VH-VL binders against q9h9l3. Designs and how they scored, part 27

Target 1, 176 residues: q9h9l3
Amino acid sequence: PRKMVAIDCEMVGTGPKGHVSSLARCSIVNYNGDVLYDEYILPPCHIVDYRTRWSGIRKQHMVNATPFKIARGQILKILTGKIVVGHAIHNDFKALQYFHPKSLTRDTSHIPPLNRKADCPENATMSLKHLTKKLLNRDIQVGKSGHSSVEDAQATMELYKLVEVEWEEHLARNPP

## First folded at step 15 (VH-VL)

Design Gc5
Fold by ESMFold2, fold request of step 20:
Structure Gc5 (fold): chain C 176 residues (1-176), chain A 120 residues (1-120), chain B 111 residues (1-111)
Amino acid sequence: as target 1 above (176 residues)
Amino acid sequence: QVQLVQSGAEVKKPGASVKVSCKASGYTFTDYYMHWVRQAPGQGLEWVGWIDPDSGGTFYAQKFEGRVTMTRDTSISTAYMELSRLRSDDTAVYYCARGDYSYGYEFDLWGRGTLVTVSS
Amino acid sequence: QAVLTQPPSVSGAPGQRVTISCTGSSSNIGAGYDVYWYQQLPGTAPKLLIYDNSNRPSGVPDRFSGSKSGTSASLAITGLQAEDEADYYCQSYDFSLEAWVFGGGTQLTVL
């Protein structure tokens, strides 16, 4: 079978009033939750809003961060040919300027069987924090110092494993 | 009415530049990428690149890197493609085409095309 | 040279069935990227005919069908009609080029 990885990214604000989301950290874990990649990334545009409360990114992280073009090349090399799992994953792909095959993409924010296991409405978009609390009995994103993309990627992979057999069978019958 | 309206035909000499416009109407301009695709007379379709109207970010096919610049003006829902150092083999109809960003890779809305003729 | 390979032309009599092949590689169709088909009538812009390998937009008759297998795709047209005479292009995405890629086009003649 194809290898599977999970990804999570942290974004900062660039562009007018900091409204454009630009990649500033990316973490990738394998099926077992081992970290394959975790780097701070320097956006190609000026950072207007570090969004530190959510991103965990501070000015000091950018001092020696990997330039976006270099980091992107490293990340895409890891993702190519793999099933990639994420939560609201299209935002991560957009920040990477990356186009992954639909048939190899898994988004834990849009898996009805996962919502059913959490006793949530099947068509609701549930937060990663909520699903992780309900299904894994874990608190992530604790405090006000920002999210950990490693922690979030690991949680995302564990959530997907709960429905992997059912969802892979569903996708085989209903190709995207 | 949902449509893309392109600027009129252009005649240019080798070495010049051309700037083609594409005005979107009837949908939210910043929700979709704008792609540019060209077609030389009697030939097939060739992808030139895209612009994300929301961020202004661009990505160009390798063949055009260094000669093409894509921009937009969100206040008038208009995308632009400028091609410089024109050669006779740049003679083509240049189309703008709307592409869904997320899982969509199709071009579901096309402009009528702008003929650019490069001749001495 | 087109990244996806199509026959330059195909022909058929009214009422017949034709197929148009689209052959890619491991960096595009073979990597799992979907195939899209466009019809281009003379003097007009291309029009989306098939998306996501086999889906038809509203207004496209069901005698047009698409499929994908391995590194290639196929467009089938049944019940050929005179108005089907057009150029047909397949399209996908290539991860090594990081580009939207087209076939060279197939000219369909209805005899």
Scores: ipSAE 0.641, ipTM 0.878, lowest interface PAE 1.9, mean pLDDT 92
Fold by ESMFold2, fold request of step 20:
Structure Gc5 (fold): chain C 176 residues (1-176), chain A 120 residues (1-120), chain B 111 residues (1-111)
Amino acid sequence: as target 1 above (176 residues)
Amino acid sequence: QVQLVQSGAEVKKPGASVKVSCKASGYTFTDYYMHWVRQAPGQGLEWVGWIDPDSGGTFYAQKFEGRVTMTRDTSISTAYMELSRLRSDDTAVYYCARGDYSYGYEFDLWGRGTLVTVSS
Amino acid sequence: QAVLTQPPSVSGAPGQRVTISCTGSSSNIGAGYDVYWYQQLPGTAPKLLIYDNSNRPSGVPDRFSGSKSGTSASLAITGLQAEDEADYYCQSYDFSLEAWVFGGGTQLTVL
């Protein structure tokens, strides 16, 4: 059986007017929710907008942050060969400049059985915060100081486990 | 319509540089990666690298690191590939091709290619 | 040399079936990456023929089909026609090279 991990990333604004999203934190947890990786990451270019109200990233976090190239190498070694679970996960892979096999990717923002469990329209894109509240009775992303990528990755894995048997069976019958 | 239009053929001497352009039309230029792929005469396809037109971020195949620079101008929906310190074995047709970066990675739209000939 | 291995050539008579193999490794097809096929008619750019192992873009006739198993993939062409005479390339992603990789190409001749 393939090992499974969940990932979540936080982005800051770089480039003109801070419009480009650059990786500034990445957290990876295993199937049981144990933290395998959690680092603040220094983008390769100047940070224009920390986006703190959503990212939780402040200037002090960058003081000892791991340079992007080094962090990317560490992260990709963890992801290679594994089923990777995330929420809107293509944004995380893009920030990593990474292509993961479609057959090994699980996106909790696009799993119809998960939406059904939450009494949401099957094909709607639902937020991680909403699904976590509905299905796990837990509040995440609380307050104005931004998201925790560890908390979000853990929630993402717990959500996937609610539909894992059904969804893995579906994917086996309907290869992506 | 939806198309990629490339600059014309070029003849260069060894040691020179070449800059090939690829103009996108009929779709949102910044929604797709632009890949560059070359084909030496009588040979197969070889991936050179990609540029994200939205961010300007690039990723090059290891073979071309240090000699290739990919840029773009979003105001005219145009991507560029510059190859420096040309050698005779750089003679090839250079294609641009768009590719998605989400779950579908196919190169579904190709330019017609730009022949670059490197000879004395 | 090409990372993915294809036969250099294949031939068949009109109406026949041919297959073109594409052999990869554990760092590309064997790692779960999808296979894409391109047709290149003489003097033209490559054109997407098959994506995600077996899917056809709009306008590609169903006599073209693809499959993947283990570290290999196959393109099948039935009802061969003269206009199928072209070069065919498979493509996948290699995580060790961090690169898109192509087969060496297969020249199809319709006898």
Scores: ipSAE 0.693, ipTM 0.894, lowest interface PAE 1.6, mean pLDDT 92
Fold by ESMFold2, look of step 16:
Structure Gc5 (fold): chain C 176 residues (1-176), chain A 120 residues (1-120), chain B 111 residues (1-111)
Amino acid sequence: as target 1 above (176 residues)
Amino acid sequence: QVQLVQSGAEVKKPGASVKVSCKASGYTFTDYYMHWVRQAPGQGLEWVGWIDPDSGGTFYAQKFEGRVTMTRDTSISTAYMELSRLRSDDTAVYYCARGDYSYGYEFDLWGRGTLVTVSS
Amino acid sequence: QAVLTQPPSVSGAPGQRVTISCTGSSSNIGAGYDVYWYQQLPGTAPKLLIYDNSNRPSGVPDRFSGSKSGTSASLAITGLQAEDEADYYCQSYDFSLEAWVFGGGTQLTVL
């Protein structure tokens, strides 16, 4: 049986006018929410905008950050062969320059049964903050000091567990 | 309307470089990766690498690392692949193909191909 | 040697069924990566035929079907027609090579 992990990443702005999103933190938790990986990551290019209000990344975090190529290798080794849960997870995989099997990917931002439990439009893209508050009675991403990728990965795993049996059965019947 | 238009055929000598262009139209160029795939005469398909037109980030197959450079110009929705130090076994049709990165990685749109012939 | 293995050729009479195998390994199909199939008519670019193992794009008839099991995949063509004469390629992702990989291709001849 395949093991399951949840991932969340934080990005900073690189490139012209800081428009490009580059990986600066990645957190991975197991099924029980235990942290398997949590590192600040140094992008291979100059950081133009730390985006601290949302990313939580500050200049001091980059002092000891793991270079992108090394961090990517560590992260991919953890993800390989596992069911990976995330929220808008395509952004995380894009930042990693990584392709994960579709059949092993779970995206809490558009799981219809999860939206239904939250009394939200079934096919809408829902934010992690709203789903977590509604379904887990937790406030995440509180304040203006930025998101915690550990907190967000843990919340994402807990949300998936609420619909895991139903959704896994649905995916088994509907393999596209 | 939705299409990839590639530059014309090229003949090169060994040791030269070639730069093939691929112009996208009818869709948002920066929403998809652009892949390059080549096919030597009478042979199968071989993946060369991809470029993310949004970030300019690239990833090359190990066989081509050090000889291939992929770039793009978002102002004209055009991707480029340059292959240097050409050899006769680089003779092939070079295709561009778009692929999604979000979920479902199929190459659903292909250019018509650019024949590059390398001969002395 | 192609990373994914396909038979070099298959043939069938009109109306018959043919299958084309695609054999991978634990670093690609066996790791859970989906299989994609492309049809290439002579002198043309490849065209997407099957995605995500078994799904057909709009315009691809239901006589084309795909499946995946273990480290292998299959393309089946029923009700074979003359216009099906083409080369067929399977494709997947290999995590150890970090590369998109193709089969060597299968030439289908309609007798």
Scores: ipSAE 0.704, ipTM 0.894, lowest interface PAE 1.7, mean pLDDT 92
Fold by OpenDDE, look of step 15:
Structure Gc5 (fold): chain C 176 residues (1-176), chain A 120 residues (1-120), chain B 111 residues (1-111)
Amino acid sequence: as target 1 above (176 residues)
Amino acid sequence: QVQLVQSGAEVKKPGASVKVSCKASGYTFTDYYMHWVRQAPGQGLEWVGWIDPDSGGTFYAQKFEGRVTMTRDTSISTAYMELSRLRSDDTAVYYCARGDYSYGYEFDLWGRGTLVTVSS
Amino acid sequence: QAVLTQPPSVSGAPGQRVTISCTGSSSNIGAGYDVYWYQQLPGTAPKLLIYDNSNRPSGVPDRFSGSKSGTSASLAITGLQAEDEADYYCQSYDFSLEAWVFGGGTQLTVL
């Protein structure tokens, strides 16, 4: 079986009105929740909105941040060949300008058995925070300091582990 | 209706530049990548690169790095591809094609193509 | 020349079954990336025929089917019709090149 990693990224606002989401932090954890990668990343464009309330990113974090191109290379080396678990993970891949094989992707925002376990509609899109609270009895993304991508990545992996056996069997029986 | 409308045919001299436009309609322009693919006469398809209309971010095939520039104008849902330092082997039909980045990478919508002829 | 390898041409009579192969490598199809197929009628732009290895977009007849195994993929056309005469291209993503890649194309002739 392939090794699994979980990823979570934080974005800041760039562009004329800060409406463009640019990668500013990326965290990757292994199956056990050990941190494999956690870096602040410098976007190629000027940051207009740090979105600190949500992202946890502050101007001081960008002083020694890793340039995007370099960070991207580091991250891709970790992800290549792995089953990558994430929540709404398409946003992370988009921010990385990266295409991961769909067959090696696990998006916890689109796993019906996970929603069922949380007593949510199977086809609904539930937040990571809600699922984590409901299924792990843990509070994440608490406070005004913003999100922790490490914490979020760990929570995502733990959520997936709850339905891993069932979901992997489902995928094996239902190839694209 | 959902469609991509491309600019008309171009004739250029070697060393010149060409800029092809692709106007999207019938869908949210910023929800999909815009890919560019070219096809030389009697030859196969060749991927040139993509632009994210939402962010303006681009990614080019290595072959075209340094010569291609992709841009967009979201106010008119139009993508542009500019190719510089043209040579004869750049003669091709250039297509814009819509591609998803979320759960479907397929190029599900194509323009009708723009013929670019490079000749001395 | 093309990253993915296709036979340059195939032919069949109306009603017959034809198959078009698409051979990749460990850096694209073999890496788990899905295969897509496009149909290009003479003088027209390519049209999506198969996505995610074996799925048909709406409007594509069930005579068309796709499959993937190992580093290769295949397009099968049953009940061949005159209107199927076209060029067919397979497509995938290559992580080593960081590029979308196409096959060289296969010209299908209906006899």
Scores: ipSAE 0.917, ipTM 0.950, lowest interface PAE 0.5, mean pLDDT 96

Design Gc5
Fold by OpenDDE, fold request of step 20:
Structure Gc5 (fold): chain C 176 residues (1-176), chain A 120 residues (1-120), chain B 111 residues (1-111)
Amino acid sequence: as target 1 above (176 residues)
Amino acid sequence: QVQLVQSGAEVKKPGASVKVSCKASGYTFTDYYMHWVRQAPGQGLEWVGWIDPDSGGTFYAQKFEGRVTMTRDTSISTAYMELSRLRSDDTAVYYCARGDYSYGYEFDLWGRGTLVTVSS
Amino acid sequence: QAVLTQPPSVSGAPGQRVTISCTGSSSNIGAGYDVYWYQQLPGTAPKLLIYDNSNRPSGVPDRFSGSKSGTSASLAITGLQAEDEADYYCQSYDFSLEAWVFGGGTQLTVL
């Protein structure tokens, strides 16, 4: 059986007006929620907007941040061959300039049984915060200090575990 | 209508540069990667690289690193591919192709291609 | 040389079934990456024919089918028609090369 990991990334704003989303932190946890990777990442371009309220990223975090190219290599090494769980995970992969096999991808924002379990429309896109509160009775992304990608990755994994059996069976019956 | 319109054919000398444009219409330009694929006469398809029109981020095939530059102008939904230090074996039809990154990776929309001829 | 291996040519008579193989490796198809197929009619740009191994875009007849197993994929065309005469390319992603890779292409001739 393949190992399963969950990923969550935080972005900052780069470009002339800070409208470009650049990877600034990435966290990866294993099936048990143990942190496998958690690094601040230095974007290749100058940061214009730290988006701290949401990202939790501050200027001080970039002082010893891992350069993007190096971080990307480290992250890809972890992800390769794994089933990767994430929420709206395409954004994470996009930020990483990375293509993960779809068959090995689990996006908790697109799992109908998970939404059903949360009494949400199956085809709706629910936030990680909402699902976590509803299904795990846990508050994440609270406060003014910004999000914790570790916390979010852990929550994502726990959410997936709630529907893992059902969903994996579904995927097995409906291989791409 | 969803389409990609590419610039016209180019004739270049060895050592020169060529810049091909690809204008997207009928869809949100920034929602898809723009890939570039070339095809030498009578040969197969060769992936050159992609650009993320949203971020401007690029990723090139190793073969073209240092010689290709992909850019975009979001205001006119246009992607550009510039290839420098041209040589005869760069003669090919260059295609831009839309590639999804959210729900799939397929190249589901192609331009009609731009012939670039490199000859002395 | 193409990363994915296809037969250079295949042929069939109208109404027949033909198959085009696409052989990859553990770093692309075998790594779980999906296979895509493109049809290129003479003098035209490639057109998406199959995505995600076996799915057909709108407008593609159901006589086209794709499959994947192990490190290989296959395109099957049933009820071969004259308009099917074209070049067919398989595509996947190779994580070791960090590149989208194509097969060498297969020229399908309808006899």
Scores: ipSAE 0.934, ipTM 0.960, lowest interface PAE 0.5, mean pLDDT 96
Fold by OpenDDE, fold request of step 20:
Structure Gc5 (fold): chain C 176 residues (1-176), chain A 120 residues (1-120), chain B 111 residues (1-111)
Amino acid sequence: as target 1 above (176 residues)
Amino acid sequence: QVQLVQSGAEVKKPGASVKVSCKASGYTFTDYYMHWVRQAPGQGLEWVGWIDPDSGGTFYAQKFEGRVTMTRDTSISTAYMELSRLRSDDTAVYYCARGDYSYGYEFDLWGRGTLVTVSS
Amino acid sequence: QAVLTQPPSVSGAPGQRVTISCTGSSSNIGAGYDVYWYQQLPGTAPKLLIYDNSNRPSGVPDRFSGSKSGTSASLAITGLQAEDEADYYCQSYDFSLEAWVFGGGTQLTVL
């Protein structure tokens, strides 16, 4: 079986009004939750809104941040060939301008058994915070200091582990 | 109706540039990537690149890097592809095609194509 | 030349079954990327025929089917009809090239 990693990204606002979501931090953990990658990333465009309350990103984090192109290369090298677990992961891939094979993608925001386990509607899109609280009895994204992409990636991996066997069997019987 | 309407045929000289437009309607313009694919006469399909109408971010095939520029005007749901330093082998029908990124990657909506002829 | 390999032409009589192969490599189909198929009628733009290897969009008859195995994919057409005469293209993504790639296209003739 292929190795599995979990990814979580933090975005800042760029563009004239800061409405463009640009990658500013990326964290990748392995199956055991060990950090494989955790870097602040410098967007190619000027940051208008750090979105600190959510992203946890501050101006000081950009001083020695890794340029986007370099970071992208590092990240893609890690992701290639892996089963990648994430929450609303299409946003992460979008920010990376990257296409990962759908068959190797696990989006915890779109796993009906996971929602069912959390007593949520199977077809609803639940937040990572909510699922983590319900299923892991753990609080993430607490406070006003912003998110920790490492913490979020680890939580995502742990959530997936709860339904891994069932979901992998489902995917095997119903390949996308 | 969900559709992509492309600009009319173009005739250009070698060395010139051409800008093809693609106006989207019937759906949220910024929810999909806009791909550009060309087809030389009697030949197959060739991917040129994509633009994210939401962010304006672009990604080009290596073959066209430095010579193609993709832009968009969200106010009129229109994508543009400009190809510069044209040569005869750029003669082709250029298609814009909608591509998902959230649920799939298929090109599920195509424009009717724009013929660009490069001739001296 | 096209990154994905298709036969340049196939033919069949009405009612017959025909298959069109699409051969990739370890950097695209073999890497797990899905295969998409497009039908292009003469003088028209391509139309999505199959997505995610084997799924049919609304309006596509069930006599069209797609499959994928290893580094290759296949489009099968059963109950061949005159209206099926067209060019067919397979598509996938190549991570090495970082590009969407097409097959060379297959011209289907209905005899």
Scores: ipSAE 0.934, ipTM 0.959, lowest interface PAE 0.5, mean pLDDT 96

Design Gc6
Fold by ESMFold2, look of step 16:
Structure Gc6 (fold): chain C 176 residues (1-176), chain A 120 residues (1-120), chain B 111 residues (1-111)
Amino acid sequence: as target 1 above (176 residues)
Amino acid sequence: QVQLVQSGAEVKKPGASVKVSCKASGYTFTDYYMHWVRQAPGQGLEWVGWIDPDSGTTFYAQKFEGRVTMTRDTSISTAYMELSRLRSDDTAVYYCARGDYSYGYEFDLWGRGTLVTVSS
Amino acid sequence: QAVLTQPPSVSGAPGQRVTISCTGSSSNIGAGYDVHWYQQLPGTAPKLLIYDNSNRPSGVPDRFSGSKSGTSASLAITGLQAEDEADYYCQSYDFSLEAWVFGGGTQLTVL
């Protein structure tokens, strides 16, 4: 079977008033939740707003962070040829300046069977925190120090496993 | 030293299969993807698909899905492309080409091509 | 029809400048994917000429240059020489087709 990984990213604010989202951390885990990649990433432009309350990124993390172009190359080599699972994953790919094949992409924020298991509206965009609490009985993104992309990637993979057989069969019948 | 050496020209009848080989030398075979590109006589370049030699994972252009199979043998640093149910419009030179990344990256090393002629 | 549009032919006199356009769409060049250029001399395999829009591999003279803007790219050749007579292809990636895509090719004739 085709290999599967989960990805999650944290962004900081760049550009005018810090409103542009630029990649500052990326974590990738394998099917079993083992960390394959976890790096702080230095955006190619000046950071205006670290967004620490949500991103967990602080100035000290950037001192030895991997430059974006190098990190992007490392990340894309890991993703290539694999099914990539994420939550609202279009934001992660946008921050990577990258498009993964739709046929190899799984977005836990848009899987109707997963929402159904959580007793949520099937076509709603549900938060990772909510789905994880409901379906895995785990609290993630706890506290005021920001999100952990490792924790979030691991949770995303476990959520997908709950519907993997059903959803993969559905996609085989209904190619994206 | 760094090169891709392809198998010799093939002549096939419609309905047959052809298997083209591409041997890599002078670099680490499993560090790069191998792409296949074809060129019909007097025509442009058409991407067929890729294989990751490390994992054996493949991805085929939709046009060739169901008729193409890409494999490799890492012990001899060789990639293969097999095209089945050949038609006369499959007559082309088939190139292997090395790519650095899966998406948006260039092909920096090409084989010399293998002419496949399909005629009755 | 090729996904990336190139003029089918261009010509120029020795020493002159020619440009070759490559027009894509929002699903390829316009999505931020880089453009690469290949030169194919008669009877030979394609050779990488320009990568990542504007970079030259070792051995490619600086009279070859590339650029990208919006959904389009351009290859410029200055100081045109007889050996530049070849086919030129642009290439990018298209995320909606999930495929590497080439332009239809441009035959450069040196007059």
Scores: ipSAE 0.007, ipTM 0.528, lowest interface PAE 12.0, mean pLDDT 89
Fold by OpenDDE, look of step 16:
Parts: structure tokens; sequence; C-alpha cells
Structure Gc6 (fold): chain C 176 residues (1-176), chain A 120 residues (1-120), chain B 111 residues (1-111)
């Protein structure tokens, strides 16, 4: 089994005008798409904007949400030592106040072979939704109820698997 | 020109507090973490903590937790580090340094440093 | 008591090759975190010399090179020049400490 996981996080708005992105949900799946972690997370600051239409987060989800510090510990324990796959994953790590080794990070928003396979410019930044539709013929992030971080994490993993062999070989030949 | 301009040298008594400023220019202040690193006379580099200028989120080294406070004023692209309950062993040059929060964790831009002397 | 271990000093004559080692552990370099190197000229702030193990920022001569293997990293300077006399620090991230960590520094003397 591969020591690989995929992560997707949902953020809410905190701060004076809700411009601060704070972690409110985190989902982690293994190589097979099995859910390893999926929790609502309570930010340390007051939520100003739930960003529900995108995040899917509602006030009711915060009632029994896991405090950020606790959740962070749980999440980091899962991520440590793993190859972590995500889409625009720097946002997830930022929200977690976490630094994962670059050599163990896979960002599906920056994989040229993946874009090529989707008939997109190799150096363009494509959305997870678009890549998933083009390459997996699957619709994600549909409707107005917000995203499912589990679905997004699973889609991210599946997308990476399409180019895993090629990309891992590339990385091996071109270490950072 | 991309640069970090720090405030001038400080002389403090034990038990006092010091607040050092670091003004960024030539780049988007909120696109990078601001780290603080200190260097005691004749000693090596020691990481103090970082602040995300965009969110104001901070993370401090365990050694300084409870004594250090990092803040920022985005309107003037300035970061601040305040160290309280100063001791003689806090005497050091304090640097602000820019760090990427995405894929590169290196500190690619440094201020010239601010000497803080703690003596009775 | 630096987390990363460097020799306190190295020396070489002009034109020679010198190497500076940086030894970490399984919680930093060995965990896959990249190593960066900084040059600190006397009386100045550190300057990024090598990033991500082996990359040179603009303006850094190709005489400087970095490598990483296992729990250790190394900085190599070829064609040593008088202006290379400085302190050199390696840096990485330690996940157990959740902190950026530096080597103790190496003073390079050009004879």
Amino acid sequence: as target 1 above (176 residues)
Amino acid sequence: QVQLVQSGAEVKKPGASVKVSCKASGYTFTDYYMHWVRQAPGQGLEWVGWIDPDSGTTFYAQKFEGRVTMTRDTSISTAYMELSRLRSDDTAVYYCARGDYSYGYEFDLWGRGTLVTVSS
Amino acid sequence: QAVLTQPPSVSGAPGQRVTISCTGSSSNIGAGYDVHWYQQLPGTAPKLLIYDNSNRPSGVPDRFSGSKSGTSASLAITGLQAEDEADYYCQSYDFSLEAWVFGGGTQLTVL
C-alpha cells in the first residue's frame, strides 16, 4: 500500500470583515478513497462569514465542531510522513498553519501532465471541478449547498492516480 | 526595490519590553509570511516565530511562547515583534525575514537587523 | 545547541574547494524537509545562498552548490575567493519542534 493521502479543507471567514480564511472542515482520504478523517472544525475566532455556498459550512455544523488546536493535532498526525495530494494544497496547509515537505507534496493544480491529459495548457491553473469533469467525467461541487470536502479529496486522489506513474518518474529525475 | 527596513537599536532594562518594527516594500506584504530570527552576539541564528500578514495569524517557537507578540499593520506594510520580560540573554540582533508559505520555506529577504541590548 | 550540526570552522586557500556539512535528524532533513543555506558576511544580515537543497538564487555564483542525502546536507564552494570569507548557516524545518531550525554556523576562513 502506498503511503499517500489526499486532503481537502473548507474555510470560513473570520476577522473584522470575514476576510481571514479559517479552517472549518478537513477531509482526508487514503489512496483508495477511504475516509481517514472528516471533521468540522471550530476556528479560534468568531465566524463572520460561513461562505456556505462554497464551503458548505453552516452555523449548525459548528455546534459540536472540534476545536482547531485539537483538530490540527489529529490532522498532522495523519499527514506526517505521507505523500499528501491536494488541489491548490498550499491553501490547505496555510489554513492548518502547517508545513509539509515539498518533496512529499503533490498539488494537482500544478501538474502539467494532468493538464495535458485534460487538453488544457500545461502551465495553466485549472479548477478541480474542471479537471474532474474532463478526466473523470464526474460532476463535483454541484448545486448551491456548498462543496463536499470528502468528494473533493477523493476526486483529487483519483486525478493524481491518472498521472501518478509519469509524475513520480518526473519528480525522481528532477528532484527539487 | 524589494527590501525590509527595520527600526533602530534599542537599549532596555531587564523586565522591560521591546517592540521592533519591520517595514516591507517592493512586494505585496500580505503574500509572504514574516519571520523573526535573532542572533545573540557571536552566536548562531535562532528562529522566534512568524506572522501571516494577511490574516494576522501567528506561530511562535515554544521558547518564546508567552513572551513574544507579533503583529502587523497592512496599511503601511509593517510587521512588529514585541518581546516582554526581557532578560540579559535576550540581547541579540533581531531580524525580520520574508518567507513563502506555499512551496518554498526559505527566507529569501532579510532586514538589516535591530540590535536589542538588555542590561542593568 | 543547534538542532542541525555544522563544523564550527573550515578554511581553504584561494582557488580551492571547501565543503561544509550539515547534519540533521529524522525529524527534519531526514523527514524530507529541504535544506537552505545562508551566507552571512561580517557585520551583515544573512543572505539566502542555496534554497531547496541545491538551487541558487539570482546573483549567486555557480561556485556554490548544495546537496542533500539522508539526514545530512552539504554546501560546496569551488574556486574559493577572498570574498567568500563569511559565516554559513544551514536551515531546515523540524516537524517535532514545529520550528525552523538552523545549524550552529560555520566560519569560513580564506587563507
Scores: ipSAE 0.859, ipTM 0.926, lowest interface PAE 0.6, mean pLDDT 95

